# Designs tried in a protein design chat: VH-VL binders against Transcription termination factor MTEF1, chloroplastic (MTERF1). Part 39

Target 1, 262 residues: Transcription termination factor MTEF1, chloroplastic (MTERF1), of Arabidopsis thaliana (Mouse-ear cress) (q84x53)
Amino acid sequence: AGETSDTGILFREKLIYLQDLNVDPHKALRVNPSLRSAPISSVVSVETLLSSTGLSRPAVGRILDMFPDLLTSDPESEILPVLRFLSNEISISEQDIPKSISRCPRLLISSVDYQLRPALTFLKTLGFVGRDTITSRNTVLLVSNVERTLIPKIEYLEEGLGFTREEVAKMVVRSPALLTYSVDNNLVPKVEFFIEEMRGDVKELKRFPQYFSFSLERKIKPRHRLLKEHGILMPLSEMLKVSDGQFNHWLLELRLRSAERR
Key: E = the ipSAE of ESMFold2; O = the ipSAE of OpenDDE; V2 = 0.75 times the mean of E and O plus 0.25 times the DockQ between their complexes.

## First folded at step 14 (VH-VL; framework fv_libivirumab)

Design R05 (from S03 with light chain G56A; at its last look DockQ between E and O 0.71; V2 from the best seeds 0.00; counts 0 for: pae E 4.5 > 2)
Fold by ESMFold2, look of step 14:
Structure R05 (fold): chain C 262 residues (1-262), chain A 124 residues (1-124), chain B 112 residues (1-112)
Amino acid sequence: as target 1 above (262 residues)
Amino acid sequence: QVQLVESGGGVVRPGRSLRLSCAASGFTFDNYGINWVRQAPGKGLEWVAIISWDGSNKYYRDSVKGRFTISRDDSKNTLYLQMNSLRTEDTAVYYCARHPYIWSGYRTFGMDVWGLGTTVTVSS
Amino acid sequence: DIVMTQSPLSLSVTPGEPASISCRSSQSLLYSNGYNYLDWYLQKPGHSPQLLIYWASYRFSGVPDRFSGSGSGTEYTLKISRVEAEDVGVYYCMQALQTPFTFGQGTKLEIK
């Protein structure tokens, strides 16, 4: 069996190899115990495949450190199908394949049949087609499970905010990052603050879904507090799209303008 | 089990054509890039051409460009080299050779499976 | 085209002694992804070539550990720690960085 190949000298060679790739050997063995018995030639074959796509050796090391299960994957049956999917079904260019993988390494551990293709099919029903199709910049959406992750986010936006499916679909196509936010840890707290503390109109969230991309504690709350203190009403886009420096400068200008009119 | 077998070599006069074939078995042919490499009598190895795994990229050495065409038929697991306007300098043993995995189309980092070669002789 | 220069062009060794073959390229074989695109092949008498080393130092599966490759940029070395009778043949380096891919002249290794 594969366990018998884990001799002292061969095992030390694997540790040296992993360290040379900047892969933490302790983490890799803890996450993927099968690595102990894997022949080093099998482990090297994974680096060889990933590098053949155009990834740099440091990028390969980062990916393998992030997902040590790849170290024992079969390149032909487990990794190549993902690469073919990106090239053939998403139509990502040869030049952009390594960029897509670097941006979303989780693609490499995802089943084409049970994860990536179902996600693509679902995203197409929302309007990710034509000019709005999935690109190398947003393949992260493909690693989200349709039933456990994407649909619950859509349903929260429908039922929690009172929007139609078509309205939500347009929102997520305009702002795909909405499909990456946690319902419980992002969407809910930000909606609660917007409605309860800011006394906002949910229709504004439909018009400006980028609201959910801003830090609640570091931007939304502080800027709301300053506007409330000065009695200023401002659309979310004006409040949130500018830097802290520009926001503070603009606030100072409004205070001076108000004082001059007195 | 994994094999490449060349055929189609022979003796021809300058200016004539030959088509070489390379039959693949024991692996998933359309996952791999394939090269032609030649060796003139008493000489070293000389790379001739490469075709990418999906056939979309083809590259040739300058001395054969425009005369030789590399192609693949994935339904038959077969690589071809169409050699037109043959010259005496094309006399060689021709090998096909597989890459493990290729995405850049023209770079190779190891030809891991080689055929036995087929002999092409171009003489008057 | 990238010119590959091997030395020596022939080598006669007693079994059990080491051997070293050098390969120099006319330009760097180090690509922007951090790999050196240099292969080593052995062609035994009457046989087709076989891969020994790729990316300068990566030993191909099944190649004995007495074979090792090293180098970067424009200078590369293949070493055999203890030559065996089965190692007789012609050794070629090849650059795989850019087309046309090019081989060195070959190094003939013989047993004394």
Scores: ipSAE 0.345, ipTM 0.702, lowest interface PAE 4.5, mean pLDDT 88
Fold by OpenDDE, look of step 14:
Structure R05 (fold): chain C 262 residues (1-262), chain A 124 residues (1-124), chain B 112 residues (1-112)
Amino acid sequence: as target 1 above (262 residues)
Amino acid sequence: QVQLVESGGGVVRPGRSLRLSCAASGFTFDNYGINWVRQAPGKGLEWVAIISWDGSNKYYRDSVKGRFTISRDDSKNTLYLQMNSLRTEDTAVYYCARHPYIWSGYRTFGMDVWGLGTTVTVSS
Amino acid sequence: DIVMTQSPLSLSVTPGEPASISCRSSQSLLYSNGYNYLDWYLQKPGHSPQLLIYWASYRFSGVPDRFSGSGSGTEYTLKISRVEAEDVGVYYCMQALQTPFTFGQGTKLEIK
């Protein structure tokens, strides 16, 4: 009778601890059933390691709530290798480690040997080396599936747009986010609009790969229509990098200048 | 069993050198930062030095800078403290203590494992 | 260097009664991540130091629940709810915010 009472008390304490960490205990137990029998020390050990990186307790809580399996993970064998990988192989500074984790918590549940390192190897072949190496800002590429996610984008740029491997490498290094966009839902529609409606030269896309980061419906199409209505042509970079206010100002200025030349 | 065992202590004259060792067992040694902490006879604890888990960073108290060198051999699971130009005020029991997961400028939780200590006596 | 100041330096307690030890730091030990980098250690007579509390209020594994740590910024307290004979020794607070790590003077706890 005493042992059962103690077990219940300990379990309750664990739940309270999770709540204090802002981890939903119900979700955690549902997603990670092993958590029920795990000692509170297991949770504390994970928190301790994550916090030691510089993560705030709220950030740690968010991560653990997002991935409840981490609550019963072995810090030394499952989490620490990821941190070491980021530090030693990616050369992310200690200061940027918590930023990397916060931006891409999936890093913590990814295999170094089967996911992160292979992805890095592939990315290096695309030119992510030296000054253009992976940083805390684009670690999401490390958790991307090489065959299913990254390669199809490369293939589209090469085969679909006719760019060489070298040209594609330059593009993705300049705009790493390009590798995070859907081919079918983002790249293809934007290319089609650029070629068919804007009558643009595809060569401009390799010079300004950031084109793909802008909303087709909210920014590219509206601005193009406006420019077209006024018979104004301008480079993509000038068209898209400026704020709406700046764009309107530029449009006005261009119109005035055009009128003065007539 | 997780254990740290210090050795190398002894009696030396001022100006001499001594090398301390700390042998680790029962855990993954290269996952931990390791400290030297000393205690003079009848006195309190005094932090001496720390080495990071990968050995890339070392810090010392000012009174031992330039005289003491902390190092580690992960292949042997051993921490070292080379002590040169020893002074009478260096007389103490020297402990090694581990600091788990040294990140973000050595800000971590407590020293959770301590050795039994080795005695260094510097006397004329 | 951060200066750590403990009070009292000695304490005599009757078994079963509570004890309280104060530790003050010359600067805040609260780091940007929200944790206070203050540890409590116990050195029993003839033994090596042992960790009791880390991050000001987290009890180390195996430490009895009668031990508790509290405080933030520059003021910290270690409490023992019911002192036992095995609690005899010297208690140290230590800041681990920055090197050099620094200890308090120690508080000697004795049984009446």
Scores: ipSAE 0.374, ipTM 0.742, lowest interface PAE 2.1, mean pLDDT 92
ESMFold2 (binder alone), look of step 14: mean pLDDT 91; pTM 0.944

Design R06 (from R02 with heavy chain G33Y; at its last look DockQ between E and O 0.00; V2 from the best seeds 0.00; counts 0 for: pae O 13.5 > 2, placed apart)
Fold by ESMFold2, look of step 14:
Order: C-alpha cells, then sequence, then structure tokens
Structure R06 (fold): chain C 262 residues (1-262), chain A 124 residues (1-124), chain B 112 residues (1-112)
C-alpha cells in the first residue's frame, strides 16, 4: 500500500519529466510500455549520455519523442557502442557527432554488429573510402539493410539504365542520395518519363544523377512541357539547376524575342 | 559491485617519486574517463587530473603539470598516477573518481563513483 | 580558473528543519547546450565524497528527494527540506564545465 502510493508519485514525476523535455508521455508509454516500470534515474541517464555528445536539450527531446524505446535503453551497453562506432570506425569528429545523430537518430537504435558495420563494409566496396568516405551528412545510408534495400537500388540502376557496376558505383559515390530514393516511387517513374516523354539520352543521367532529386510533378514535367512547346532543346543540368523564377524569366524573354523577330 | 580502490601511498621526502594505483571492478573500465582528486589534511577537495577512456587525452591542474603523469592499463582495469618531484604541498589523500558516460571532452556532469583514497605524505 | 564560493561554511541544524547552502561561480556555468555544469557532493565523516546533484538540479540515483538543487548561471542552491542525522558531513559544490574542475570551500553540516 505505501509502496503503491510512492510508485504513483514516482510515475507522475516521470510524466512531468517527459513533458518538460517535450516528449509526448502518452505516445511514449504506448510505443514503449516498459517505460511504466523503468526507474526515472534510468530514463534520465539516457538524456545524460546524449547531452554529453554536445546535443542541446531540445534536440535530445526531439530524438526521444521520435524513438521512445530509447527511454529504457541502457546507455553503456546499447547507446555508447553506436557513438564509439561513429567516432572510431567512421572517424566522425567530435564536433560532427551531434549533427550526425540529429540528421539520423535511427543510428541510436541500430545494432553496430548486425546493421551499421555490415552496411559500412558494403558501402566501402562501392568506393565510400578515403576522400569519399561516409561523413556526418550521409550516415543515413548506414541504417539501410544491405540485401533488402541497398543492393536492389544498385541493381535497378544497373539493369534499368544499362550501366556497369563500376559506373553505378561512381554515380552513387558522387551522389549518395541515390541510395535513399525509392525504386518504385522515385527512380522508376523518373526514368520512364525521361526515356519515354523526354526522349533523353540515358548517358546524360550518368553525368547528371541529380535529376532524381527534382520533383517529377512540380519541376521536371512542367519545365519539359514548356521547353517542348517552344521547340527548345536544353541540357538536363541547365533545365533543372535554376530556380522556378529564373527559368520562367528566361522563358518569357525568349518568347518576347521570338515575337519581335517577326 | 562497482568499486575503485587506491593503493601506493606512503611517506616520502620532497623531490622523490611515488606511483599510485586505482583498481577498478564491476564495470567496463575502458568505457569511462577517470580522474584523480586530492584532499590535503583538514582542507577541501582539489581536482588533479583526468584521462580519457582510450588514454589518448590527458589534462592536469597547473600545479602538477610536468611532474605528474596519469595513465591507464585496460588489461588490468587499473588507473595510475606517477608523481615525480614531489613537494610538501602534494601531501593529501588521493582519490580516483569515475565520470559516467563521458563521450567526448571532459565536460560531463559528475564524479559518480569514488575510491576509498590513499594517503601521500611529503615531508622533509 | 573558475572560482567557486560557498556560503555558509558551517551550519548547525535542528533535525527535521530545512537547510540551504549557496554556491557562486566566478563565471557562468550555463553551457550553450542548455545545461548548468554544477555538481553537489556530500562527504560524510570518515567516508569518500558521494554525488548528490548534477547539472544543478538532477538528483543522482538513490539520493533522497529531500535533497534538491536549483540555480543557473553563476548562482546555485542546495536545499535539504528535512535534515536527518545521516546528513551530517561536508557539502561541496563543483563546476564541471571546464578544466581545471574546481570545488567550493565546503560547508560543514552539524546537528544541533
Amino acid sequence: as target 1 above (262 residues)
Amino acid sequence: QVQLVESGGGVVRPGRSLRLSCAASGFTFDNYYINWVRQAPGKGLEWVAIISWDGSNKYYRDSVKGRFTISRDDSKNTLYLQMNSLRTEDTAVYYCARHPYIWSGYRTFAFDIWGLGTTVTVSS
Amino acid sequence: DIVMTQSPLSLSVTPGEPASISCRSSQSLLYSNGYNYLDWYLQKPGHSPQLLIYWASYRFSGVPDRFSGSGSGTEYTLKISRVEAEDVGVYYCMQALQTPFTFGQGTKLEIK
């Protein structure tokens, strides 16, 4: 009975702590039921470790709200190994560790042995070494499954575009974001539009892989339609690198020049 | 159980050397920064030195810099303080103290585990 | 070096009554990450120091809730809501912001 009364006070203290961190307590308890029985000192120890990396308190709160399972993690056995992997095996600087974590908090819930290291090993075979090594800006690639996610994307670029493994490896090293795009929802529809509607030279995609970073509906299709209406051929990089304002300004001037020549 | 136990204290003359040891047990020693803190008879606490978890970074208070060397042997779970050119003002009880979960730098929240202390007396 | 100043240096307290200890730093202990790097330790007679409070207000595991810390920047306070006989000893504040880490002079707490 006295234990139940004290437990209720301690539980409410935990909820207030979470609210102060801007972690939704109801969401956290739903996602991580073990949080109900966890000592508040254990929960606070997770904030303590994350803050020691240089993360601000608001950033820690955002991460814990996104991944409430971390609230019951053991900092020494489950979180610290990830931090040491980033520092020692990836060689991310002390200043950049909090940036890497902020950009990809899922690193903190990933197994070093079963996920992060296998992904790093595979990425090295593609050429992510030396000057082109993984940095704090692209550690999201390390949380991707090699067999289920990374290999299928590489194989699509090989088979769908007719490139060699060596050519695809160079493309992804130059543009690592290629390994983050969905095959079905990004790569396929953009390749199909480029080949079928734009009648483009596939080798231009090798030279300008950034094509896949632009919105198909909001940028690629509208700009192609306008250029086609005016009979203009333009390299993909010139067509897509400029802002909408710059593109429309140039096009309006071209239309005015055409009318004045008559 | 988590413990730190110091040894190697004694009575020596000024200008001589001593080596202190701090034996760790009950935790993963190479995950932690460890400090030496001292307390002169009847006086308050004074931080002496810190060593990083891998031994690559070491920091000292100015009054001992160049005379004291902090080191660690992770195979023996042992921290050391080599004290050379001892002075009478080095007379103190020496504690080792653990920093929990120090990731980078020495900016952390606390010394959570302390040893029992070992006494060093420097007198002429 | 950051100078830490405690007051008072000695307290005599009737059991069950509150106690308050102040600690002032020569520069702000509030770091850009939002934490105040100020610790409180208790050294009981014949014992090693033990951690009570870190980051100004975070109670260490196993510390009774009658201990609370507050403050920010350059001024910090440790409060004991109901002093018990086991609380006798010397209390130290320490800044953990930068080396050399520095302690206050200590506050001796006695019963009576």
Scores: ipSAE 0.280, ipTM 0.692, lowest interface PAE 5.4, mean pLDDT 88
Fold by OpenDDE, look of step 14:
Structure R06 (fold): chain C 262 residues (1-262), chain A 124 residues (1-124), chain B 112 residues (1-112)
Amino acid sequence: as target 1 above (262 residues)
Amino acid sequence: QVQLVESGGGVVRPGRSLRLSCAASGFTFDNYYINWVRQAPGKGLEWVAIISWDGSNKYYRDSVKGRFTISRDDSKNTLYLQMNSLRTEDTAVYYCARHPYIWSGYRTFAFDIWGLGTTVTVSS
Amino acid sequence: DIVMTQSPLSLSVTPGEPASISCRSSQSLLYSNGYNYLDWYLQKPGHSPQLLIYWASYRFSGVPDRFSGSGSGTEYTLKISRVEAEDVGVYYCMQALQTPFTFGQGTKLEIK
């Protein structure tokens, strides 16, 4: 009777601890059944390690809530290798490690040997080396499936748009986010619009791969329509890099000065 | 409803100062250029000043340069006209008017929205 | 400065009859983009100005079909096909090509 009472008390304490971290205990127990029998010290050890990287407690809580399996992970054998990989193989600074983790918590639940390192190897072949190496801003590429996620983008750019491997490599290095976009839902529609409606030269996409980062419906189409109505041709970079206000400003200033007609 | 409301008008002596306000509502104020236009009693319309969307550019008619200052407070959705060294010829109803170029929303290419005006009288 | 000249300065029209107002600019208002930056405004008695026509020939939203604008370069015309009582007021043309923006003298339209 005493042992059962103690177990219940300890379990309750663990739940309270999770709540204090803003981790949903119900979700955590559902996703990670091992958590039920795990001592609170296991949870604390994980928190301690993550906090030691510079992560705030709220950030730690968010991560643990997102990935409840981490709550019963072994810090030394499961988490630390990822941190070491980021530090030693990717050369991310200690200051940027928490930023990397915060931006891409999936890093912590990824295998170094089967996911992160192979991804890095592939990315290096695309030119992510030296000055253009992976940074805290694009670590999401390390957790991307090479065969199912990254390669299809490359293939589309090569086969769909007719770019060479070298050209594609330059594009993705300049705009790493390109490798995170859906081919069917993002790249294809934007290319079609550019070619068919804007009557653009595909070569311009090589020069300005950031084109794909802009919303087709909210920015590209509306701005194009406006420019078209006014009979104005504008490079993609000039068209898209400016804010809405700046875009308006540009159009207005051309008129207000009227220097071109004098 | 999109609206501009002017205030601050009054009767002042020559050489004095007055500050007009134009309160905007119903639209994204900081995306628009805004103008002051005035109308002397029984006379036509006269453009006075314009301010850019971010306040970085300002233009004035020559007769008010150095005396008038147009400004805006986007946090308050308010346009201002500081009028110094007022002259009798500055007597007019002052209107604020929204500028023609619009990125999104209600698109026009002229002064599409006008306030009701505020009266400024400069008399000895 | 661009000088805007309206004619006539006053017009008395019988309801149902057409009206025409001319506006001349001292320089061309045709911009490189192919649009003429000429606007027409109406100020009804006791009211603020309101936009009628922009870019010389485009009706503003809510403006009746009886209003039409035409012209290019330095010569512009506002036409009212059938004048109504509600059309009474002062009409202004304005160039929006460059600062300072300048208005015509205004044309006062009255009903006979």
Scores: ipSAE 0.000, ipTM 0.473, lowest interface PAE 13.5, mean pLDDT 90
ESMFold2 (binder alone), look of step 14: mean pLDDT 91; pTM 0.943

Design R07 (from R02 with heavy chain I102L; at its last look DockQ between E and O 0.71; V2 from the best seeds 0.00; counts 0 for: pae O 7.0 > 2)
Fold by OpenDDE, look of step 14:
Structure R07 (fold): chain C 262 residues (1-262), chain A 124 residues (1-124), chain B 112 residues (1-112)
Amino acid sequence: as target 1 above (262 residues)
Amino acid sequence: QVQLVESGGGVVRPGRSLRLSCAASGFTFDNYGINWVRQAPGKGLEWVAIISWDGSNKYYRDSVKGRFTISRDDSKNTLYLQMNSLRTEDTAVYYCARHPYLWSGYRTFAFDIWGLGTTVTVSS
Amino acid sequence: DIVMTQSPLSLSVTPGEPASISCRSSQSLLYSNGYNYLDWYLQKPGHSPQLLIYWASYRFSGVPDRFSGSGSGTEYTLKISRVEAEDVGVYYCMQALQTPFTFGQGTKLEIK
């Protein structure tokens, strides 16, 4: 009767601890059944390691809530290798490690040997080396499936747009986010609009790969329509890099100038 | 079993040198920062130096700067403290202490494992 | 350097009674990540120091639940709910916020 009471108390303490970390205990137990029998020290050890990187307690809580399996992970054998990989192989600074983790918590549940390192190797072949190496801002590429996610995008740029491997490499290094966009839902529609409606030269996309980062419906199409109505042609970079206010102001000025010349 | 074992202590004259060793076992040595902490006879604890897990960061107390050098050989799972120009005030029991998960070369949170210590006596 | 000040420097406690040790830092030990970088160590007679509490309130593995740490900023407390004979030794607080790491003077706990 005493052992059962003690187990119950310990379990409750664990739940309270999770709640204090802003981890949903119910979700955690559902996703990670092993958590039920795991000692509270296991959870604390994971928190300790993550916090040691500079992560705030709230950030740690968010990460653990997102990936409850981490709660029973071995910090030394399962988490630390990822951190070391980021530090040593990616050369992410100590200050940027917590930023990287916060931006892409999936790093912590990814295999170094089977996911992160292979992805890095592939990315290096695309030109992510030296000054253009992977940073805390684009670590999401490390957790991307090379065959299913990254390669199809490369293939689309090469085969669909007719760019060379070298040209594509330059594009993705300039705009790493390009590799995170859906081919079917983002790249293809934007290319079609650019070619068919804007009557643009595909070479301009090579020069301004950031084109794909802008909303087709909220920014590209509306601005194009306005420009078209006024018979104004401008480079994509000029069209899209400016704020809405700046764009409108610029448009007004252009209109005024045009009117004065008539 | 996780263990740290210090060695190399002895009796030396002022101005002489001594090299301390700390042998680690039972854990992945290169995953951890390691500290030296000393205790003079009948006195409290005094932090001496730290080396990060990858050896890239080393910090010392001011009184030993320029005289002491902390280093590690991961292939041998061993921490070292080279002590030069020893002074009488350096007389103490020297402990090595593990610092888990040191990512910042500047900050720590705990020394979770301690050795048994080795005695250094500097006397004329 | 951050100066750590413990009080009292010695205390004698009857077994079964509670004990409390205070530690004050000359600078806040609360870091931007929300943790207080203060540790408590116990050195039993003739033994090496051992970790009791880290980050002000986290009990180290294997440490009995009668030990608890509290506090934030510049003031911290170690409490023993029921002192046992095995708790005899010198207790040290240590700031782990920045180098050089600094210890308090130590508090000697004796049994009456």
Scores: ipSAE 0.018, ipTM 0.555, lowest interface PAE 7.0, mean pLDDT 90
Fold by ESMFold2, look of step 14:
Structure R07 (fold): chain C 262 residues (1-262), chain A 124 residues (1-124), chain B 112 residues (1-112)
Amino acid sequence: as target 1 above (262 residues)
Amino acid sequence: QVQLVESGGGVVRPGRSLRLSCAASGFTFDNYGINWVRQAPGKGLEWVAIISWDGSNKYYRDSVKGRFTISRDDSKNTLYLQMNSLRTEDTAVYYCARHPYLWSGYRTFAFDIWGLGTTVTVSS
Amino acid sequence: DIVMTQSPLSLSVTPGEPASISCRSSQSLLYSNGYNYLDWYLQKPGHSPQLLIYWASYRFSGVPDRFSGSGSGTEYTLKISRVEAEDVGVYYCMQALQTPFTFGQGTKLEIK
């Protein structure tokens, strides 16, 4: 009850607690000024809820340092609804809930009603259901805004590549990471290189959407250059899915077959 | 304000049945797992059973397994313990005790709210 | 089942003096998330139990700071820095690591 009065001794105790969690107290107070007047018991209640999911203390500290507004959240009214959503509506197992939170801590500061559930509803219309439903590995899709982020990516794949909505939906369900890539900084440059430099058939991108997961500068361009220099055609999957050692082995094998035609 | 209140205790003969109730108020009942804990006269505390927040997982101590059934009715904010085939060893004060949020089989860290207890006496 | 052993089983203390209660578990209560799953409860005469300490050293809300818990692994201690008349009752440790949850035998604290 006397928790609204900060006598300096209690404030010092709160700062020590934050440092023990590896939460930067200066950053936390700057981002969340309400923390100054918050009782330490309220702050400990947030650690307690998060740790009870199975998160380690260092993981809780990292999350609270990343999102200091959580330090003054009410566990039951502000954090628990996200955990119930993950458990009930996504059906993530108890052992996977801490993994999902660790992979995407932003879930904890996201509105269930205005962000998470609308995103889930939209993803279900694309076919994220049954065997292909959202799992603990791709909950990052739930923190993406439907209108500002998800829809524009779908529309680029439709209009930029000439695919139907149904075809794009099947692509993203098979390769959910497509919905995490920037249109301007990832999708466009890689499509432009594939069409203009590799002279590729867009139907291959539909069959191998993993193309967008590979580095343009470190893997796509170098391997294309080597194949072009030797006059070799290779399917995109064979070109990109293998290690450098395996790629060089396959390149050598193809060169030997070509040379034996002399 | 936050309360758990047990009822349904009484004096019964061995082999008979009783149904205990635990009425919850002042908190969102379906956010929590709930236990039964008992205490024989002059003895220590003994955990009996637990039910998960959604009712899907139930665990019992060996000495009551097959005889006792824990259940919950979230529409009535009530926990139940159906006790069949009662033995003199079941004589105790029975408490309900609340778990932390969303217990579904993970380890618990505390029983933070306890009821007042209801007395069960099994004697011939 | 994890066996919990308390000592002493009874303790008589002059008001204002310290008290210490030990609890030993048959296996480690340290879980992979780094927490020790050990609770302390007080049952005052004629009352239901009340939580004092969880995770070995975390004081529950409203519990006076004269109560402190320590320990790790298989060895745990509850300390009362200055015993008051209201502290009389039976103290229980409990392991919360796995079902069946198990209590120590209890330590009865009395005033001399």
Scores: ipSAE 0.420, ipTM 0.746, lowest interface PAE 3.7, mean pLDDT 89
ESMFold2 (binder alone), look of step 14: mean pLDDT 92; pTM 0.949

